VH-VL binders against q9h9l3. Designs and how they scored, part 65

Target 1, 176 residues: q9h9l3
Amino acid sequence: PRKMVAIDCEMVGTGPKGHVSSLARCSIVNYNGDVLYDEYILPPCHIVDYRTRWSGIRKQHMVNATPFKIARGQILKILTGKIVVGHAIHNDFKALQYFHPKSLTRDTSHIPPLNRKADCPENATMSLKHLTKKLLNRDIQVGKSGHSSVEDAQATMELYKLVEVEWEEHLARNPP

## First folded at step 21 (VH-VL)

Design z86
Fold by ESMFold2, fold request of step 23:
Structure z86 (fold): chain C 176 residues (1-176), chain A 124 residues (1-124), chain B 107 residues (1-107)
Amino acid sequence: as target 1 above (176 residues)
Amino acid sequence: QVQLVESGGGVVQPGRSLRLDCKASGFTFSDYEMHWVRQAPGKGLEWVAVIRYDGSSEYYADSVKGRFTISRDNSKNTLFLQMNSLRAEDTAVYYCAKEGYWQSSSFHRYFDYWGQGTLVTVSS
Amino acid sequence: EIVLTQSPATLSLSPGERATLSCRASQSVDDYLAWYQQKPGQAPRLLIYDASNRATGIPARFSGSGSGTDFTLTISSLEPEDFAVYYCQQYDYWPLTFGQGTKVEIK
């Protein structure tokens, strides 16, 4: 039986003008929403923009943060061989400098049946916040202190469960 | 330096078709969702369409749905807009536009770079 | 569809004066709001993103404030190059929408 996890990352701005997105937090939860990993991560380049309003990352979090190379190794060990669920998950993989097999990847921002359940256009990329409100009647990302990657990973897993049977059957009929 | 250059505008009769191109440079084109935005003469801005970073999904404003097709060729860093069944109200300057920085669970769909625009006039 | 209502339609002011432009959303757009400047014959230019962040190369006299439904663009002391049309844009929900603009003109 193949295990399933959900991932969410928070990024900070690095590079010229702070427009490069670099990993600064990663959270991984299991199928039941239990936290398997949750670390602040120190990017290998200088942080230009913490993007705190969205990322929740503050200078103090970086003082004892796990260096990127070490965190990446820990995270990839957890993801290997598992079905990984995320929201706009390609961004999480870009931040990790990692490719996960497409057959083991699930993206709640790109599942037409999930949008249809929410009475949303099937091909529009919907935010995690809006899908969670419409389908789970929950408010996430509340307040101005920034997002919690634990909360977001947990919400992502719960959203996937709503379409899991249908989508897994679809993927079995239509291998990536 | 980021550049977006539109081309393909012109004068066409109602009911005809036109294709717009947008050549991109100075950034990793395949990392970003790309948009078309238009502006009728003397009027405000109207969002037209968006295409996913990998070209796998597209979404349209109701005013153009079923008539326009957005597409991209990431190997050539080019965004396209195929405009069919053109109407007088499609007369506008058409801009291609790039989204801002990417995050994981939030989308920052402001436009940090715009092309110069290309004029499409639909007139008999 | 989220409607953005800009006010006033026209601001007639002199150089050196303070300009205050309003954008009101028909429902909350959180902080997912941007401001643009557009001069005749030119593409829009990003001024402010995420409600209050100044874009690269934008002078400090431009500032954005507000959240939810009520947003303000402030130009602390108008310069001759600031006479233009200003648009707000929300990106919280589809379709993406713009306000209809505020023209800032020389009195």
Scores: ipSAE 0.867, ipTM 0.942, lowest interface PAE 1.0, mean pLDDT 94
Fold by OpenDDE, look of step 21:
Structure z86 (fold): chain C 176 residues (1-176), chain A 124 residues (1-124), chain B 107 residues (1-107)
Amino acid sequence: as target 1 above (176 residues)
Amino acid sequence: QVQLVESGGGVVQPGRSLRLDCKASGFTFSDYEMHWVRQAPGKGLEWVAVIRYDGSSEYYADSVKGRFTISRDNSKNTLFLQMNSLRAEDTAVYYCAKEGYWQSSSFHRYFDYWGQGTLVTVSS
Amino acid sequence: EIVLTQSPATLSLSPGERATLSCRASQSVDDYLAWYQQKPGQAPRLLIYDASNRATGIPARFSGSGSGTDFTLTISSLEPEDFAVYYCQQYDYWPLTFGQGTKVEIK
């Protein structure tokens, strides 16, 4: 059986107006929620907006951060060949400047059975926070110190497990 | 710079159909969720519909569900709103709007850029 | 849906005065709250996002504060061009919703 991992990234704002989202932290957990990777990452461009309220990233985190190119190599090595679970995971892949095969990607923000289980509209993209509260009765992303990508990755994996059997069967019948 | 330009508005009778277009430029269109927001004359703002970055999913306000269809062509940087079974209460200026920045597990669905709007008038 | 109630409905002030606009949510929307300015015949313009972040190009006299259910937009010293309608908008819950607006008019 193919191994499964969950990923969550934190991004900061770069570019002239800080509108470009750049990878600043990445966390990867295995099926059991064990942390395989968790690093602060230094973007190649100057950071204009740390987006700390959401990212949890502060200037001091960048002092010894892993350069993007190096981090990307480490992360890709972990992801290669895996089923990768994430929430709005297309953004994580964009930040990584990486494209994972669609057949090996699971986006918990776009799984109708998961939304149905949470009594949410099946075609609406729900936040990880709301789904985690509804289905796991757990509060994540609490406070104003920013998100924890480890916590978010773990929550994402746990959410996926709730619909794994059903969704994998669906994907088998309807390959992307 | 970012630009959104709506077109297709006009005067129609109740029960008729109309399609709105929104041409986007100045940003990577396919990276962002796009929305329609409308404003009846002299009234406030009402969110209408959203479409995912890749067009794989749509969601609608209850007031237009089953009658309106939001779609997009990323190759042409264009957003669409097909409006069927129009009602008088659909009379409004319709704006296409771009979502804010993307941040993985959280969504920032404020609208940092708007088109100039196109007026749709439904009257008998 | 989340109901956003803005107050006051109309605010009559003179240039140079401080304007304080309120937006109350029917339940907590965390910091997923934006403010817009709209002038007659124009599209809304983003002022504040994530409750307290000033959008690019927005003058420093505009500031947003609050979290959860109670939010405030402050214009420290009104300029003639600031007389307009202001809307708040939440994006924590579907459907996305706006307040009914506050009109800031010249006294």
Scores: ipSAE 0.899, ipTM 0.950, lowest interface PAE 0.6, mean pLDDT 96
Fold by ESMFold2, last read:
Structure z86 (fold): chain C 176 residues (1-176), chain A 124 residues (1-124), chain B 107 residues (1-107)
Amino acid sequence: as target 1 above (176 residues)
Amino acid sequence: QVQLVESGGGVVQPGRSLRLDCKASGFTFSDYEMHWVRQAPGKGLEWVAVIRYDGSSEYYADSVKGRFTISRDNSKNTLFLQMNSLRAEDTAVYYCAKEGYWQSSSFHRYFDYWGQGTLVTVSS
Amino acid sequence: EIVLTQSPATLSLSPGERATLSCRASQSVDDYLAWYQQKPGQAPRLLIYDASNRATGIPARFSGSGSGTDFTLTISSLEPEDFAVYYCQQYDYWPLTFGQGTKVEIK
């Protein structure tokens, strides 16, 4: 059986007027929620907007951050061959400039049975904060200092576990 | 520059159908969830529908659910709204709207760019 | 559905005066709140996003404050071009909703 990890990233604004999203933190946890990776990452281009209220990234974090190319190599080594769980995970992969096989990808923002358990419309893209509150009775992303990608990755794994048996069977019957 | 251009508005009778198009340029269209927002003459703004960045999922306001269909063609940078069984209360200017920046841990669903709008009038 | 209630409905002021517009949410929307300006025959223009961030190209006289349920848009010194309708919008939960608007008009 394949090993499973959860990933969450934080982005900062780069490019013209800070409209481009670039990777500045990545956290990976295993099935039990143990941290396998958690690093601040220096984007290869100038940061225009730290987005600190949401990302938690401040100028100080970038001083000794791991350069993007090195961090990407470390992260992809962890992800290779594994089932990777995330929330809106396509954004995490875009920030990594990476494509993970669809058959090994799980996106808690796009699992109809998970929405159904939360008494939410199956086609609505629900936030991690609201799914976690509804299904795990936990408050995440509390306060104004920005989000923790460790906390968010751990919550994402716990959410997936709620539908894991059903969804893995569904994907086996309906390969992507 | 980001540009959104709606087309397809006009005058139609109740019970008829109309399709709106929105052509996008100046940004990577397939990176963003796209929305329709409408405004009845002299009234406020009402969110209508959203479609996922890859077109795989859609969500609607209760007022249009079952009658309207949002869709997209990422190869043509075009958003669509198919409006069936039109009613007088659907009379509005319809705007195509783009979300702000994307993130993974939160959704920032404010609209930094809007089209000019296209008027749909439903009357006998 | 999260209801946004704007007050006052109409604000009659002269150029150079300070405008204070309120938006109250029926439940917490955290900082997921935006403000728009709209003039007749035009699309809305984004002023403020994430409760307090000025959008690109918006003059410094516009500021947003508040969190949770109570939000304020302030125009520190009204210019002639600021007479318009202003809307708040929440994006914390579905469906996305707008306030009913505050019209800022010349006294």
Scores: ipSAE 0.860, ipTM 0.939, lowest interface PAE 1.0, mean pLDDT 94
Fold by OpenDDE, last read:
Structure z86 (fold): chain C 176 residues (1-176), chain A 124 residues (1-124), chain B 107 residues (1-107)
Amino acid sequence: as target 1 above (176 residues)
Amino acid sequence: QVQLVESGGGVVQPGRSLRLDCKASGFTFSDYEMHWVRQAPGKGLEWVAVIRYDGSSEYYADSVKGRFTISRDNSKNTLFLQMNSLRAEDTAVYYCAKEGYWQSSSFHRYFDYWGQGTLVTVSS
Amino acid sequence: EIVLTQSPATLSLSPGERATLSCRASQSVDDYLAWYQQKPGQAPRLLIYDASNRATGIPARFSGSGSGTDFTLTISSLEPEDFAVYYCQQYDYWPLTFGQGTKVEIK
């Protein structure tokens, strides 16, 4: 448990047409849901689309945001050696331009037992919102103000706890 | 620019098999979930199947489950649809489609790019 | 599955007129709703995503509104090239589903 953290990131749109997803916020929580890291992050490129409806990111959040390179260093220091839990976590790692060992990665969007528990198809990629509602009877990402990466990271960790024993045993028998 | 080009359509008899290909270009293929959507002649649009970015999972519409298989080769930027046990009701134009984007644990599975489609006709 | 019902089935209008198309979901799909335009012999073209965002290259006369169960596509002033079939699509639930379409035809 002490070696397990959950991560969730918020992205904004950069590039000529805002189609490039760039890291703008990152939250990391421990096994108990305590916040270890939560920072607004300044992308190296000009932001074209804040995607506020989803990201929760506004221009004012970028005024004192941590530069990407600095933030990346801080985040990687936390993640190194840890079991990292996330939802569709490959996108978070992509935004971080970072590769975490597969053996130390847990993607709650790709755990069949979790879907079974939620009475969802095992091979369907379910949203964090729906799984959280189904299994925790909790509404997340409510309203129009955008997501909270802290809330999402906490929900992700709670979901994983529901299948942790079973899934860790499975992984022990079937290493990635 | 983004391009999706389907191929492999044709006329087949019921019970036969057919494989469709979709060649992608103009974007990082391996970053995106890919889909097949079909449209029967003179009818609306029907989602058929999805495959994860790395091919590690697939999901299908009930109408094709057990008969169709979606797959991908990221090294070749190609999406596939293996169609077995074809039925008359499978007659349609088949489109490969790219998902929109991913945003902070939410999935935006609208289709920002479509291929031109390839016609599959199942008839005796 | 989520059923999307579009209305009207056919909308007959003249160039320059305002077009209002409705899409109603059997249950809330939040803002996970897209609109497409399709012309005969062509693939669908994305118009609106996330309920109200215009896709790249889409003219300003196209706008999407609504949330939850009721959505609207508005064409402020119809151009000759706008006469086509329009589909809505939800992506909040599996399976992904489309509306049955609204045909916008010239009066």
Scores: ipSAE 0.924, ipTM 0.959, lowest interface PAE 0.5, mean pLDDT 96

Design z86
Fold by ESMFold2, fold request of step 23:
Structure z86 (fold): chain C 176 residues (1-176), chain A 124 residues (1-124), chain B 107 residues (1-107)
Amino acid sequence: as target 1 above (176 residues)
Amino acid sequence: QVQLVESGGGVVQPGRSLRLDCKASGFTFSDYEMHWVRQAPGKGLEWVAVIRYDGSSEYYADSVKGRFTISRDNSKNTLFLQMNSLRAEDTAVYYCAKEGYWQSSSFHRYFDYWGQGTLVTVSS
Amino acid sequence: EIVLTQSPATLSLSPGERATLSCRASQSVDDYLAWYQQKPGQAPRLLIYDASNRATGIPARFSGSGSGTDFTLTISSLEPEDFAVYYCQQYDYWPLTFGQGTKVEIK
């Protein structure tokens, strides 16, 4: 069986009027929730909007941040060959300018059995916050100082574990 | 310049069908969840449906569930709404709407761009 | 379903006056709240997102405040183009919902 990791990223606004989303933090945890990677990342473009209320990214975090190209290389080495779990994970991959094989990708925002366990409509895209509250009895993303990508990655892995057996069997029968 | 243009509205009898189109330009269409929002004449706004960025999943307001189908063709930058078994209460201006910036740790489902709308009148 | 209740239903004011519009949610929506302006025959225009952030091109006289269940849109000094209907919208939970609107009209 392949090794499995969970990823979560935080983005800031770049480009015209801060409308482009650019990677500014990435956290990766293993199956047991241990942190494998957690770095602030300096986008290659000027930051227009830190989006701090959500991203937790502040100007001081960028002072010693790892340049995007270097961080991307480090992150891709960790992800290569592994099953990668995330929430709305296509956005994390877009921020990384990277495509992970679909067969090795797990998106907790798009797993109908997970929604069913939460008594949510199977086809609704539920937030990580709401799924974590309903299924793990845990409050995440608390407060107004921004989200923690470590906390979010850990919650994502715990959510996936709730449906792991069923979903891995489903994917074996229905290769993406 | 972001642009959303709806078409396909008109006058139909109850029980009939209509298809609405929304042509998008000025942004990467396949990066965004897309929505339909409607407004009955002289009334407020009602969210109708959403479709995932890749078209793989859809969710609907209870008022239209089972009768309306949202779909998209990313190769043509087009959003669709198939409206079956139309009722008088479906009479509204139908807007195509784009979500704001994307993030991974939260969903920001406000609508930064709207089309001009297309009027659907269901009248016996 | 999260119900948004706007007050007042109608606000009759003169140019230069301060407008204060309220939106109350039936349960917490955190900061996932937007405000729109709509004029007759036009599509809604985004004013405020994430409770307090001004959208691109929106004048500084518009400001949003609040969190959780109680939100306010303030127009510090009304201009002739500000007479319109204003809607709040929450995006914390499905279905997405709008308030019923506050009409700001010239006295």
Scores: ipSAE 0.866, ipTM 0.941, lowest interface PAE 1.0, mean pLDDT 94
Fold by ESMFold2, look of step 22:
Structure z86 (fold): chain C 176 residues (1-176), chain A 124 residues (1-124), chain B 107 residues (1-107)
Amino acid sequence: as target 1 above (176 residues)
Amino acid sequence: QVQLVESGGGVVQPGRSLRLDCKASGFTFSDYEMHWVRQAPGKGLEWVAVIRYDGSSEYYADSVKGRFTISRDNSKNTLFLQMNSLRAEDTAVYYCAKEGYWQSSSFHRYFDYWGQGTLVTVSS
Amino acid sequence: EIVLTQSPATLSLSPGERATLSCRASQSVDDYLAWYQQKPGQAPRLLIYDASNRATGIPARFSGSGSGTDFTLTISSLEPEDFAVYYCQQYDYWPLTFGQGTKVEIK
């Protein structure tokens, strides 16, 4: 059976008016929630908006941040050959400029059985915060200082475990 | 420049069907979830439906569920709203709307760009 | 679903005056709140997103504040083009909902 990791990223605003999303932090945890990777990442473009309220990224984090190209190489080595779990994970892959095989990708924002467990409409895209509160009785992303990608990756893995058996069987019978 | 252009509005009798189109340009259409929002004459705004960036999932307001179908063709940068079993209370200007920037663990579902709208009138 | 209640329903003011518009949510929506301006026959225009951030091209006289359940849009000195209807919108919960609007009109 394949090894499984969870990933979460934080983005800052680059490009005109800071509306392009660029990778500035990435955290990867294993099945048990142990941190395998957690780095601040320097985008190759000028940062216009740190989006700190959401990203938790501040100017000082960029001083010793790993350049994007180097960080991407490190991250992809960890992800290769593994089942990767995330929340709205297409955005994480987009920020990494990377395509992970669909058969090895799990998106907790798009798993109907998970929504049903939360008494949510199965086709609504629910936030990580709300699913975590409803299903794990935890408050994440608390306060106004920004999100932690470690906390979010750990929560994402715990959410997936709630439906892992059912969803892996579903995907085996219905390959993407 | 971001541009959204709706078409397909008109006058239709109750119980009939109508399809709205929204053509998008000036941004990567397949990066964003897209929405329909409507406004009855002289009234406020009502969210109608959303479709996932890849078209794989849709969610609807209770007022239209089972009657309306949102869809998209990313190869043509086009959003659709199929409106069946139309009722008088569906009379409104229909806007297509684009979400703001994307992030990983939070959804910023405000609408930074709107079309100019297309009027649907359900009347005999 | 989250109900957004805007007050007042109508503000009658003169150019140069300060406008203060309120939006109250039936439960916390954190900072997931936007403000729009709409003139007759036009689509809404985004003014403020994420409670307090001005959208691209919006003049500095517009500011948003608040968090959780209580939000304010302030127009520091009304210009003739600011007489319009203003809506708040939350995006923390499904379904997405709008306030009923505040009309800012010439006194």
Scores: ipSAE 0.868, ipTM 0.942, lowest interface PAE 1.0, mean pLDDT 94
Fold by ESMFold2, last read:
Structure z86 (fold): chain C 176 residues (1-176), chain A 124 residues (1-124), chain B 107 residues (1-107)
Amino acid sequence: as target 1 above (176 residues)
Amino acid sequence: QVQLVESGGGVVQPGRSLRLDCKASGFTFSDYEMHWVRQAPGKGLEWVAVIRYDGSSEYYADSVKGRFTISRDNSKNTLFLQMNSLRAEDTAVYYCAKEGYWQSSSFHRYFDYWGQGTLVTVSS
Amino acid sequence: EIVLTQSPATLSLSPGERATLSCRASQSVDDYLAWYQQKPGQAPRLLIYDASNRATGIPARFSGSGSGTDFTLTISSLEPEDFAVYYCQQYDYWPLTFGQGTKVEIK
C-alpha cells in the first residue's frame, strides 16, 4: 500500500497591502501522526503582514528560517510518490509552487462522506476546526496565538482515517 | 484594479428565469471562491450562494436551493447565477463578491470587493 | 444559523462625535467578523475584517474590537461622509450571515 502523509502550511501576507499569501511554515506528519518535517520558511519576498493571529508566525521565527527554495526541495522529496492529505490542500500546493498528482491528493475540505458524517452540508467547505470538533470531539486552533501546522496536520490525518476505506474505494471506481 | 461587474438584471414575471453574469478582472479569478449576495430594496444583506475556486462544488442559502444554480467559467473570468422559478421575494439587487486572502486551514470569507450590483425585479 | 444583532438600530449624532456600534452573535464566531459601510445606491464597502483589521484605504478613525460574541465598531470622530448604514457579517459557520444594520444619521 502506498505511503500516506498529511501536510499543513502557514502563510504570511506579502505583495501589495499584504494580500498575497506566501509560505512561512510547513509541517508534514505520517499516518500515525509522527512529525516528518516542521520548519519555519523564509519567503523570497518582503513580509508585509505576519498574520500572527492565524499563522502563529512572528518576526523571530524568520531570523533563522530555511530559505524558500531550500525548504521547497526538502518538502517535495518527502511528498513525491505519496498520497498527500490536507485541508483546502490546493492552497498548500499553491504556496509551495507545486502540483501533486490528483490521484494521490486527498482534501478533507472536499470529501462529501466526511461532511455527511459531521451532519454538515455535503458541498459546503467546512473548516478544519469545526470538522475536528464535530467528528473527533477535539478543540484545535485554540487561543489567539495563532494556529499550529503540526496540530492541524495531525487533525487532518485523523479526519481522513474516518473515511479512508470508503473514499479510497470511491476514487478507485472514479479515477480523477 | 480589482473589478467585478454584474449584468443581466431586469424585470421579469413570477415563475420565469433569469441569468446573471459577473465579469471579474484585476486578480487571479481561479484562486478564489466566489459568492452572490443580495439585498431587497430597503432591506439588509442576504448571502445567496458560493462556488469553489475550480467550479467543482456549490453551496446555497435555503431560500434559493433547488431554484438557483451558481457556476463559473475560469477561462473567461466570469461568475454566473441561473435563477429559475423566480418569486416576488427574489426581488433584490444582486452583488457578486470576492473572498479575502487565502490561508491553509482558516477561511477568511469576508468580502473585500463587491460589484456595483444588478437589479432583479420580479413583478406581475 | 448564527444570528447577528446590531444595536442601536439608529444612531443620531453630530459631526465630530464618537460613534459606538454593537454587534452581538448568537454563538461564538471567534474573530471571523467583518464590518461594512453602505450608502444609498452603492455596494457595501469593507471597513474591518477579522474583527479588528482595517481594510485597505480605511481611515484610522475606524476601529474594530471584540471577539467571540460581542463586537464593536468605533468611529472616533464622525466626518460628514460617515453618515451611512453599517453592517456586521460573520464567516465562522454556514450560512454566512449579516446583522440587520445600524443607521448612523445626522442629528
Scores: ipSAE 0.864, ipTM 0.941, lowest interface PAE 1.0, mean pLDDT 94
Fold by ESMFold2, look of step 21:
Structure z86 (fold): chain C 176 residues (1-176), chain A 124 residues (1-124), chain B 107 residues (1-107)
Amino acid sequence: as target 1 above (176 residues)
Amino acid sequence: QVQLVESGGGVVQPGRSLRLDCKASGFTFSDYEMHWVRQAPGKGLEWVAVIRYDGSSEYYADSVKGRFTISRDNSKNTLFLQMNSLRAEDTAVYYCAKEGYWQSSSFHRYFDYWGQGTLVTVSS
Amino acid sequence: EIVLTQSPATLSLSPGERATLSCRASQSVDDYLAWYQQKPGQAPRLLIYDASNRATGIPARFSGSGSGTDFTLTISSLEPEDFAVYYCQQYDYWPLTFGQGTKVEIK
């Protein structure tokens, strides 16, 4: 069966007034939650807003960070040919300047059966924090120091496992 | 310069339909979830509906479910609100609203830009 | 549904005075809170996002504070253009909700 990984990224603010989102950390875990990749990444443009409250990124993390072009190459080698799970995953792909085949993409923010299990409206885009609390009885993204992309990728994989059989069958019946 | 321009408001009778358009410019429209927010005369703000960046999913306030349909055409940078079975209580200024910056680890669903609003009056 | 209660309903002050506006959520919304200003006949204008971040082009006299359930918008020294209605909005959980507004009016 095709190997499955989960990805989560953290972005910083670049561009005018820091409102452009640029990749500054990426974490990838395997099906069992083991870390396959976790690097701080230096954007090719000036960081205006570290967004530390959310990203967990501080200036010291950028000192030895992997340049974007190199990190992108490393990440894409891991993702190629695999089923990639994420939460609002299109944003991770945009930050990577990358297109992953829709047939190999799983987005836990857009899986109606997952929302149903959480007693949430099926068409609402639910946060990773709320789904993880409701379905895994786990608090993630705790505190004000920013999110951990490792923690978030691991939570995302565990959430997907709850609906994996049902959703993979649905996608087989309804190919993109 | 980000701009949102609504059109299509007017006076209609109860039970009739109306479509609102919102033309977007100055940002990558397909990167963002888009919303409608309304304000009845002399009243506060009420969130109405949201549509996913690619148009594949929509969510509605209970007050409009089953009567309103939000949609988008990313090739024309346009957001729509189809309002059916209009009632007097739907009388409001309707605003098109854009979410803030995008992240994957959190959703920043505040509205950094608003259109000027278009007035819908439902009266017999 | 998360209810946001703003207080006071009306705040009557003179230019140069400090305005303190409160927004209380019925459950924690973490830092997912924004503040807007609305003048008569205009669309709302974003002031503060993510509880404490000043939006683009907003003067330094505006500041936001708080987390969880209790939030404050402070205008350190009122200018004539600041007399308006102010709304808070949470975006932690669906549906998105607004407070009922605080009207800041000239005394």
Scores: ipSAE 0.851, ipTM 0.937, lowest interface PAE 1.1, mean pLDDT 94

